# VHH binders against p49116: the designs that were tried, part 256

Target 1, 238 residues: p49116
Amino acid sequence: EGPLLSDTHVTFKLTMPSPMPEYLNVHYICESASRLLFLSMHWARSIPAFQALGQDCNTSLVRACWNELFTLGLAQCAQVMSLSTILAAIVNHLQNSIQEDKLSGDRIKQVMEHIWKLQEFCNSMAKLDIDGYEYAYLKAIVLFSPDHPGLTSTSQIEKFQEKAQMELQDYVQKTYSEDTYRLARILVRLPALRLMSSNITEELFFTGLIGNVSIDSIIPYILKMETAEYNGQITGAS
Short names: E, the ipSAE of ESMFold2; O, the ipSAE of OpenDDE; V2, 0.75 times the mean of E and O plus 0.25 times the DockQ between their complexes.

## First folded at step 15 (VHH)

Design b13 (framework vhh_brivekimig_d4; at its last look DockQ between E and O 0.68; V2 from the best seeds 0.78)
Fold by ESMFold2, look of step 15:
Structure b13 (fold): chain B 238 residues (1-238), chain A 121 residues (1-121)
Amino acid sequence: as target 1 above (238 residues)
Amino acid sequence: EVQLVESGGGVVQPGGSLRLSCAASGFTFSRYDMSWVRQAPGKGPEWVSSITGSGDVTLYAASVKGRFTISRDNSKNTLYLQMNSLRPEDTALYYCVKGGYLPWRKTFDLSSQGTLVTVSS
């Protein structure tokens, strides 16, 4: 009863650190990624269906899917973030580390494959011109995934996912009525999200978090933190 | 007017323990996330730990995780930091800060007096 998402859940405005440095560094990358992570988590916690699941279920659910939500956020915000430039800088840094024998060759291969998969995912989403409504429902489908191990209330989670799927279908059919296969083309992109390693995402984007905290420890904090302070800080690094 | 008064610091041998307190006034304490920040001699401020307004969730810098415990008593408007297994590198002036953890926060309001912790062998 009622739509799963409202217009406020379609708005997804990422504010970047300003000014952008002439040479990208781990500090700028980590701050940018952290803003996206916080935006994604505050987006999730604002959803009434998510709130209805309760705190323990919420934390477990987000721990299971945060990397997929983050990856969708990267794709949605790729231009604002200058993501292609960030990834190029990371690749150049990795190539220097190989020359100095500072990293395992097997690990470096895994990281480079991850970067390639991320670039291809973002490019495919851009080519499809995925809009803000579609991103919002794709994020909801990913968030309400009942098949992660260890979840409670899986029946209710499944019902919310089905609702997100139906609302996406209705939206696409109404908005893109001349494109019969758009829903199928969009949905076929989702399996690529399961190829993204959360550990590698942390290495790529979250090296240098203040206090060297782990994403596993930050997630429960973001979901429970007072909103007033965050809302007052959301406009950037002034 | 917001006021934060830290206490409980002192001189301790390595491996020792201290409990810091912070008395808060001038704002609705329970509606704010709170943090501890420390500043070692010759270094900039370092975030140590944060706790949500309700006290339900805590977050720790990796350098102190497992050794320090942040807590709060909203009925007494007091923030605490239990410091165990202290090391010489924990030597610093410790500040109570109104506000939680944000990775893009560049500065802290360290206008309070702080409480000095010295760990020496």
Scores: ipSAE 0.774, ipTM 0.912, lowest interface PAE 0.9, mean pLDDT 89
Fold by OpenDDE, look of step 15:
Structure b13 (fold): chain B 238 residues (1-238), chain A 121 residues (1-121)
Amino acid sequence: as target 1 above (238 residues)
Amino acid sequence: EVQLVESGGGVVQPGGSLRLSCAASGFTFSRYDMSWVRQAPGKGPEWVSSITGSGDVTLYAASVKGRFTISRDNSKNTLYLQMNSLRPEDTALYYCVKGGYLPWRKTFDLSSQGTLVTVSS
């Protein structure tokens, strides 16, 4: 059997909404986040192994790991997104909510900690100077995680994950031969993704979703939407 | 030339039902996601529902979920919206839109005539 990923899966180019407003409102943040989400989901569905799992299984898989994929995407696209600015804007919006007494002290702390963890994770990835191939394989490893509850075909998912790990190992050994422990260093970042709440991520980035739909509900749609529509989504022309 | 013609609107009492239709022409219908959008008097357009080209997946606004059903017949180039348990707040001009769900969309191409749905006692 061929490799899990090809060079076509390495490309991960996010197109931001234009122009960037002076004030980053909820709409801009949501659009930016949504574009990343769509890109991440369509990246996943472009993987033959992902398709091989079947619609029900691969949808369940994405539902389980979308937050991790999204977070890896944030890290990868942090510069293009001006993530620090977005996060600052989110914090500012949160402060408004605080002033309006809409959140409990505990919830505020929880949300702020989440933002902190997200920032730290992205910073850590930047420090490691993770390249496009490594991100692709890391996303694959996260995508094909068999340890989520309720998944079918867990054995097959595990095999795909192992394949992703092996390909990553081979790539790192080949590309970074002088850095003996690089593989270990990048893999140990993955547990941090599990510390982040998908619900909080959704609240922070996706409060502006039209129709008040959940990410859980939109994932099947994203995975099955027509390519032309996706292209329209990227360019804003649809 | 893309043509979308909505029909099926009317006046109904609260709790009533209507079925909207949209006849599409000028493009390969089955290759495009389709949506319903509505605009109430004095309000901006509101996304209602979307369906993938194949019809395999549907999506609904929270305000209509459980009450409305979007469907399509690709052999007839027709989009449908079954509206049940209608409420006064559902009163609007309903538009068929070429294109699917965009999470951030606030504006829509409402160049078609639309079909008026009025829910009143």
Scores: ipSAE 0.861, ipTM 0.931, lowest interface PAE 0.5, mean pLDDT 93
ESMFold2 (binder alone), look of step 15: mean pLDDT 84; pTM 0.843

Design b14 (framework vhh_brivekimig_d4; at its last look DockQ between E and O 0.86; V2 from the best seeds 0.82)
Fold by OpenDDE, look of step 15:
Structure b14 (fold): chain B 238 residues (1-238), chain A 121 residues (1-121)
Amino acid sequence: as target 1 above (238 residues)
Amino acid sequence: EVQLVESGGGVVQPGGSLRLSCAASGFTFSRFDMSWVRQAPGKGPEWVSSITGSGDVTLYADSVKGRFTISRDNSKNTLYLQMNSLRPEDTALYYCVKGGYLPWRKTFDLSSQGTLVTVSS
């Protein structure tokens, strides 16, 4: 059947909105996040195995794991995105909400903890110096997770996940032969993704979505939209 | 040259229905996502709905979800917007736009004439 991923799936280049404003407003944050989301979804749909699952299944799969994919994308693109700055801006915006008494103390704590977890995760990935191949395989492992409720074709999904894991293992063994425990160190980071709330992520990054559309609603559209539309927009051609 | 010609607007009472059409020419219609955007008096453009090139997937603004239906006939190079349960706040000039939904898009190419929808008692 061939490998799950090819070298074409390793490329993951996020183009940020330009110019970066001195004050990161909700619009900038949302656009940046949306571009990453689109990139992540288009990455997923470019995988033959993903296509093989069928539209209903692959859509359900992405709905289940988009937050994890997005988070991995944040980690991978942290430098290009100036993620620390974005998170700081988000915190500042949150402070405004606090001052307006729009959030309960418990909710504030929850959101702040989420931001902390997100930052820590990204920092941990940076410390591990995860490369593009490893990120690609990790995203594949996360994407093809059979343990989400309501999924169809779980056996096939599991097969694809195993294949991703095997390919990652092979890659790590070949590329980092002297680091015998690198694979384990990388994989052990994945559980942290499950600790993060998709709802909070959506609230933090996607509050400015045009039309107030939910990520859940937009996912099918992203998966089926013409790629040229996205590409044209990020380059400013349209 | 890309040409988009909207039609179907009119005056309706609240709760009424209208069906807008957009005749497209100058490009391969089926290969492009299409959108409806509206401009209310004194307000900025508002994205209403988008549909993929194949017509398989649609997306709606929360403000119109459940009331409006976007569709297309690629054989006729025509985009449609079925508007039901119209409200006064739906009053606007409606534009057909070449291109799909972008979460951050606040500006639209509104070079076409648009079609006026007025919802009033």
Scores: ipSAE 0.883, ipTM 0.942, lowest interface PAE 0.5, mean pLDDT 94
Fold by ESMFold2, look of step 15:
Structure b14 (fold): chain B 238 residues (1-238), chain A 121 residues (1-121)
Amino acid sequence: as target 1 above (238 residues)
Amino acid sequence: EVQLVESGGGVVQPGGSLRLSCAASGFTFSRFDMSWVRQAPGKGPEWVSSITGSGDVTLYADSVKGRFTISRDNSKNTLYLQMNSLRPEDTALYYCVKGGYLPWRKTFDLSSQGTLVTVSS
C-alpha cells in the first residue's frame, strides 16, 4: 500500500569527518566511505517494502547490491566528499607503489581502470544533474533486483522494483515534462553500476576497517544494529 | 550511572578456553549494541567483537573469527564472550563496552577494570 518511497527516503545527508585533513590519509578515506556505506544501508533498511521481505532476504539483497548502492552514493555525494580529491590521493598512492615495486602491474591496471570508470559514472550523473528523488528511485531499482542467486521472494522483489520504476517514471514525467528523453538517459546509466567490482571498491575505500572485517560480514550487522544508537554515533559523539 | 563489570579472566594454556561475562547496569541494556575490546601489553585498544541489541547478529575481528563467540542474555543484563582455541596473542585485558561496531571509532571507553586473560605455556 502506498508509494514505495516517501519524502523521508529522499533525504540523503552525508556528514564527513571533521576537519578535512590538509593531506588525505587512508584513515580519513575509510571513515568517509564507512559513513557513506552506513548511510546507504540505513536508507535501505528504512524502506517499508524492504522491511517486509524479512531479515534473510534483506541481507541477501544488500550483499548482492551494496557496491551499486555505494557507487550511487558516491555520485550523489561527490561534492560533499571531495571525491575527486580522494581519488587523486588514491592514484598518487598507487603510483608510489609502482615506484617501490609493491604491487603487480596487472593489478594496478585493473584498479586504475576501475577508478576511471567510477569517475566517468560520477561525471555522467553530474552532467545530467540527477536530483534527490531520482537518486532515491535509482537506488530502489538497484536494491530490489530479483535476479540474484539464492533469493526466495523473487516475485515480490520484482513487484517492488517495478513499483520503483513506475514511481521514477511518474516523477520524471511530472517534474521534467519538457524533457522527453530524461527517463531513458537516467535508466541507461544503471548498467555501468553492474560492472563495478566490489573487491576493488573494498580495496580502494575500506582497507582501514577496524578488525579487518569484510563488507559482506558487516552488512547483516549494519542492517540490524540499533537505529537510535546509530543516530547518536554518526559523528562519534554520544 | 552506567556500570560495566567484567569477570571470567584467568591464566590458560594455548588451546584452552575461557568464558568472560559482563554485568551491565544503569541503562536499558537491550536497546544497545555491545562490544568486547581488548588491550594487549604494549599495544593500544583493539576491537574484538560486537553484538546487536536483540542478540540476533554478531560481528568478529578477523583475528578471532571462528574461535570466539559473543552472546548476550537481555533478561540478566549480561554480555558474554566464549573464547576457544586461545593463543598467546589473545593475552590482554578484556573490556566490555556499551556500543556496537563503528568502523571509524578510534577511542573506546575503557574506564572499567576489565578482566585479564593470560595465555601462556
Scores: ipSAE 0.738, ipTM 0.897, lowest interface PAE 1.1, mean pLDDT 89
ESMFold2 (binder alone), look of step 15: mean pLDDT 84; pTM 0.846

Design b15 (framework vhh_brivekimig_d4; at its last look DockQ between E and O 0.54; V2 from the best seeds 0.00; counts 0 for: pae E 7.6 > 2)
Fold by ESMFold2, look of step 15:
Structure b15 (fold): chain B 238 residues (1-238), chain A 121 residues (1-121)
Amino acid sequence: as target 1 above (238 residues)
Amino acid sequence: EVQLVESGGGVVQPGGSLRLSCAASGFTFSRYDMSWVRQAPGKGPEWVSSITGSGGTTLYADSVKGRFTISRDNSKNTLYLQMNSLRPEDTALYYCVKGGYLPWRKTFDLSSQGTLVTVSS
């Protein structure tokens, strides 16, 4: 009964902090990432199917998948964010951290491998020319994942995921009718998202290299935040 | 347009208590999260606490957790900060801020005058 997503869920417009600094710094990276996080949480929270699951289930789902949603957001907004430039700045900071013995060599290897995987994922999505409708349904598929441990209402979550998959299939078949394998190529990218480390995403984008942040611990606050406040967090305006 | 007026600051001994108030006008108070931010002399601003528009969820900086309590009265358009077990390092100018704030975001919209809290031994 009715589509899972409306056209309002296709719009995903990230605005970057202005002005862009001459030299990228941790504050610019963290503000840019914060805007994307809030845009992603606003997107998820506004879905009627998500709202219908109840607040405990909502919190559990977002804790389980926020990094996947964030990573899809990075891929979708990679050009607007100048993501390759941001990642290059992070790599330079990592090299500086080795020189000053701020981080262990093994940790830096983990972070570098993660950066490479993130770049590969974003490049593969760009090569496929994933459009805004496809991104919206991919985000819905990862949001309504019933197989994460500790979830309640898993049968309802599964039904919503199947609906997202069906609607994505319908969209791809109508819009890209000459490309028989497009849906399969898109869907095989999803497992890579589960391999992305939320811990490393936090280090790369939310704490810079100077501290730790746990997005998981603030999810209940973010989800209950007033709608007007979300707009301020997404655009940098109050 | 938006106006925030803090009050309730003063001089207290270590271990003492104060209750700060913030009168809000120029916006629909209950629709917005609110925060307290403080700035010690010669230091940058530090986020203290945030509360959702409904008052149902609160968040605190580690340095004040267990000692400070944020609350709001939406019928009076007023934000509160109950500060207990005050320490000299709590000495600062305290600002009421429209909007929620998160630990990693360091930029604050400090357009009000604030209320001074001095904890001296």
Scores: ipSAE 0.013, ipTM 0.423, lowest interface PAE 7.6, mean pLDDT 84
Fold by OpenDDE, look of step 15:
Structure b15 (fold): chain B 238 residues (1-238), chain A 121 residues (1-121)
Amino acid sequence: as target 1 above (238 residues)
Amino acid sequence: EVQLVESGGGVVQPGGSLRLSCAASGFTFSRYDMSWVRQAPGKGPEWVSSITGSGGTTLYADSVKGRFTISRDNSKNTLYLQMNSLRPEDTALYYCVKGGYLPWRKTFDLSSQGTLVTVSS
């Protein structure tokens, strides 16, 4: 078989809502996050191996790993998104909830820790200067994780993950030949993704979704929506 | 020219049912996701439901989930909304919209006439 990923899968360009408001409100944050989520999901569905798993399996897979994919996307698009500013805004909005006594002290701590972890992860990725190819392969490795509960075709998923790992290894060896331990340094970042709660991520970034729908519920829709719709969403020309 | 014509609205008692239809023309219907949006008196537009072009995947607002069913017949260029267990709060002008679900969308092209649904005892 051919490679798991092609050069077309390396492109990952997020278009932010325009104009950027002076005050980052919940709507802007939600739209930005949603665009990233859509981009990530459509990236996944563009992979032949992903399609080969079948609709039920690949949907389950995305449901299981969307938070990790999203987080990798945040890291990759941190500059374009002005992620630090977004996170600061989220914290500010959270303070309003605190003032209204809507959250317990423990919950506040959890949320703040999550934001910290997210920022640290993104900073660590920036420090490593991860390139587009490496991000693509890392996302593939995360996507094709066989260790999520309830998955079917786990053997096939594992094979795809291995293929992604091998391709990443080959790429790193070829591109960064003088950095003997780069692959290891990159891969050891992945466990940090598992420390992050999808529920908290959803609460932070996706508050304000119209219809009060869950990410879990919209994932199947995103995966099956018409491409023209997505393009229209990004350009606003629908 | 894109044309959307809604029908099927009316007055119904709480707990009743209605089936809305939307006749679409002026574009390749099957290639576009479609949505229902409603606007209650004195309120802004509210997304209700969306369906993918092929009709294979649907999405619902929590407020209507389990009660409403969106469907389409691409051979007839028609979108449907089956509304069951209607509530007074479902009272609104219902619009058919070209385009699918956007998580952040609060504005909709409501240039069509819409169809009025009134739920009242």
Scores: ipSAE 0.884, ipTM 0.943, lowest interface PAE 0.5, mean pLDDT 94
ESMFold2 (binder alone), look of step 15: mean pLDDT 84; pTM 0.847

Design b16 (framework vhh_brivekimig_d4; at its last look DockQ between E and O 0.84; V2 from the best seeds 0.81)
Fold by OpenDDE, look of step 15:
Structure b16 (fold): chain B 238 residues (1-238), chain A 121 residues (1-121)
Amino acid sequence: as target 1 above (238 residues)
Amino acid sequence: EVQLVESGGGVVQPGGSLRLSCAASGFTFSRYDMSWVRQAPGKGPEWVSSITHSGGSTLYADSVKGRFTISRDNSKNTLYLQMNSLRPEDTALYYCVKGGYLPWRKTFDLSSQGTLVTVSS
């Protein structure tokens, strides 16, 4: 059995909507987030091990971890996305909702804390200067998490996760041989992903989805959609 | 040239059912995701449902979820929309559209004639 990931899985290039507006409205934010979500899920389905789990299992897996994958994607693409600007815009939009008394005080606190956690996580990843390989393996580790409830083939998922971990370890040892504790430093960031609410993430980034569809419902579709259409829309070459 | 011909529309009472069909030609139907879009009088186009090229996955607007079913027969180059529990607000011209769901899609190619669905008492 070959490696879990190949060099083709390291490439993770997000194309932002163009042109960037002066004012980042809900639609721009949603489109940007959606592009990242699609990219992340298409990345996942490009992994042979992911395919090997079967459609039902791999769909369940993505449903369970999409928020973590998305968040890692945000961290990885923070510069390209101008994530700080996006988050600031989200906060501004939230302020408008607050003024309109659409949210309870407790909910406002929860949302603000979530934004803070998200920003802190992305900042922490930036400080660690995580490279493309490390992000790929971290995403794989998150993707192949056997501890989500309701999953089938948990033994196989665990094996894939272990393989991802081992490959990451080998990569880090090879590439960062002078940094003895780098592996540990990057792995200890993963628990922070579990502190983030998928519901809040969905509310912040995906409220502008056409048809008001849920991320839960869109995941199976994204995983099976024709990629050429997506790529064509992203590049404008369809 | 891409051709899409919708049929199956009509007048139905609230709670009734209709089945729309779309005959596709001019492209390899089985390679493309397909969608239904509707346009009510005086309103802009609204995405209704999409289905992947293989038919393996479907997606529905929240407004029609649980009531509408999109399907396709690639051997016949035909797209379907089963509409149950129809409501007056479902009244619209329904279009078959080449292409699947994109969260940010604001414009649709509505060059076809569409099929009119009227739900009224």
Scores: ipSAE 0.888, ipTM 0.944, lowest interface PAE 0.5, mean pLDDT 94
Fold by ESMFold2, look of step 15:
Structure b16 (fold): chain B 238 residues (1-238), chain A 121 residues (1-121)
Amino acid sequence: as target 1 above (238 residues)
Amino acid sequence: EVQLVESGGGVVQPGGSLRLSCAASGFTFSRYDMSWVRQAPGKGPEWVSSITHSGGSTLYADSVKGRFTISRDNSKNTLYLQMNSLRPEDTALYYCVKGGYLPWRKTFDLSSQGTLVTVSS
């Protein structure tokens, strides 16, 4: 009951490692991406409807949709994190791997296609000038997807997704009252997220995680970790 | 004052096992995620494993996954690391650390004594 999201769920401030090195490296990219992943997971974790589903359901939902949430986060924070610079560094590294014959041509094609899809998605969101409220509801729609295999409580998840859709509709109609098709333009962007490969996202952004942990292993940990230490890191204390 | 006292190290042959313990005092142990960190001579600290404050989730460096098991007993304020199938590259001083896994944390408070694990044939 009540609104699915409150104003506290609109705030989404990514803090980057400082300073940015003159030559980007895998460690800087991985630290930047990890901050976004943790921010995205703690955002989901803070939603009362998400909390109400219970820990096992929470873990299953996030495992199913983390790449979509991460991709929305990349689009939302593209300017702050200098995403275009990061992607250029990744492309340069791939070109060096071709010169050194370290990757198969088929794998390179898959990775470059993924980068292009990611850039196209981010550009389309920027052209629509998606605001923080819209991003928050889009993330909620993606998070509360009942369609993923193996989920329990799918009827309740579907109700939360419908509530997110309704609240987005209300927000867009009130805030963008002269743009009849804005909601439709926004929602048409979501299917592209399902085409993003979590395997390739991990290769692009999470090479060099401390201990070389997999994203699927880290997700249950983030959802259960003590938040006071993490919150202290976000405010500059550690 | 926070105090962490490691024990259980020793010399073992490759393939052997050890169980490390960490006695915690000076803070409410059950409210904090905990980690094991190791440091070989001349090398920087290396994160090994973390466990959430309730014990509900664990995480392992790929180099030790399947061989090491982190656990905790909050009623005894004690953190454990069961180390099986030990290899020469596991040779290090092992420290327990207050705080969990953060991918960007590369600096750890290693002011305690640690416990030495030596794996040699």
Scores: ipSAE 0.710, ipTM 0.889, lowest interface PAE 1.2, mean pLDDT 89
ESMFold2 (binder alone), look of step 15: mean pLDDT 84; pTM 0.850

Design b17 (framework vhh_brivekimig_d4; at its last look DockQ between E and O 0.84; V2 from the best seeds 0.00; counts 0 for: pae E 2.2 > 2)
Fold by ESMFold2, look of step 15:
Structure b17 (fold): chain B 238 residues (1-238), chain A 121 residues (1-121)
Amino acid sequence: as target 1 above (238 residues)
Amino acid sequence: EVQLVESGGGVVQPGGSLRLSCAASGFTFSRYDMSWVRQAPGKGPEWVSSITGSGGSTLYADSVKGRFTISRDNSKNTLYLQMNSLRPEDTALYYCVKGGYYPWRKTFDLSSQGTLVTVSS
């Protein structure tokens, strides 16, 4: 009956493609986002409680929450990714698509509102100075969400979420003992994640995927990949 | 030394079928995800399909999804590609590649012979 997460689950180190181009392009953005997606899926796969749910439940759970995990990852890695610069490049790309008549005005409005919500979320997390332990527990709370439709084993998922909430509470009380409202301020940020559209996230960050595959198609593959080859390609180790 | 030997290519009418094979040696086959890549005359390499080391998950390019099936037999160190409903656009030299799908993988080791598939009337 150990803790839900160990110290190895707190480490979340994203490395960016090298070299960074002078002018950002769709391939650089998609590679950067894909590295974060793969890191996030590897993180989830490594949790013993997640493994205990079984392969079909694992796939269903990640399909339900991948966008929320990805958004938390964007916030956590915003500085190393230069996310503000990436979002500015995406806005410029959207302007070019308007000139080439590839997007409707209604869709452009939806996408711009999504970008604003994403920037606001990331800025609010930075203002709170959320640390790596807090991010790990927030990701666990999001991962073990029992209320998504079509999930099995919801009772067990709910128990794991409660455990993540308890461990976050204990951590915050111990580490930030003089800040009585820190836990409440952190938890109030989570509902904003449900407002993030997975379809728009795919449009913003994943339009350059080789083979034109969807995130839904990739998730079962990522969860079952061999880690040795994956680690070598992601970490840049030779 | 890693060796990959493709076979099973040939000339086929549109709508026909072929089954490609890839014999692998020089590495622990079951510990690696594998891919098929093709190269049409005068064009760059195009990723076709990938399969995990255990064979538990597969992934396909949109251009071949529903028509091609990747599989593997780890006891025989062999990778397969079943190609159905072939089109002239599928005409290419097909390569077996060590490694899985990654959105950033733009370069493939195509030093093997490959196997030629020609789809024409």
Scores: ipSAE 0.523, ipTM 0.803, lowest interface PAE 2.2, mean pLDDT 87
Fold by OpenDDE, look of step 15:
Structure b17 (fold): chain B 238 residues (1-238), chain A 121 residues (1-121)
Amino acid sequence: as target 1 above (238 residues)
Amino acid sequence: EVQLVESGGGVVQPGGSLRLSCAASGFTFSRYDMSWVRQAPGKGPEWVSSITGSGGSTLYADSVKGRFTISRDNSKNTLYLQMNSLRPEDTALYYCVKGGYYPWRKTFDLSSQGTLVTVSS
């Protein structure tokens, strides 16, 4: 059948909105996050194995793991995004909500912890110096997770996940032969993704969505939108 | 040259229905996602609905979900918006826009003429 991923799947270039404002407003954050989300979804869409699962399964799969994919994307694109600055801005915006007494103390704590976990995860990935290939395979492993409820074709999904794992293993052994435990160190980071709430992520990054549309609702649309048009949008050409 | 010509607007009572059309030319219609955007008097433009090039997927603003239906006929290069259960707050100039939904979009190309929808008793 061939490899799950090709070199074309390693490329993951996020184009940020330009110019970066001095004050990161909700619009900038939302646009940045949305571009990453779209990039992540289209990345998934570009995988033949993903296509082979069928549209219904594909949609369900992405709905189940979009937060994890997004988070991996944040980690991967942390520098380009100036993620620390974005998170700081989010915190500042959150403080406004606090002052307006819009959030309970418990909710504030929960949201702040989420931001902390997100930052820690990204920092941990940076410390590991994860490369583009490793990110691609990690995203594939996360994407093809059979353990989400309500999925169809779980056996096939599991096969694809295993294939992703094997390819990652082969890559790490070949590329980092001196580091015998690198694979384990990389894989052990994945559980952290499951600790993060998709709802909180959506609240933090996607408050600027137009039309009050949920991420869950836009995923099917993103997966079926014209790629050429999207590419034009992210480059500002259209 | 891209041309978009909206039609089908009019005056209706609350609860009424209208069907908008947009005739597209100057580009390969089926290869582009399309959207409806509206602008109410004194307000900024508001995204209403989008449809993928193939028509395989649609998306709606919460304000119109369940009431409006976007569709397209690629053989006729035409975009449609079926509006049911119209409300006074739906009163606006409706524009056909080349391009799909982008969550961050705050500005739209409203260079077309638009079609006026007025919902009033």
Scores: ipSAE 0.837, ipTM 0.931, lowest interface PAE 0.6, mean pLDDT 93
ESMFold2 (binder alone), look of step 15: mean pLDDT 84; pTM 0.853

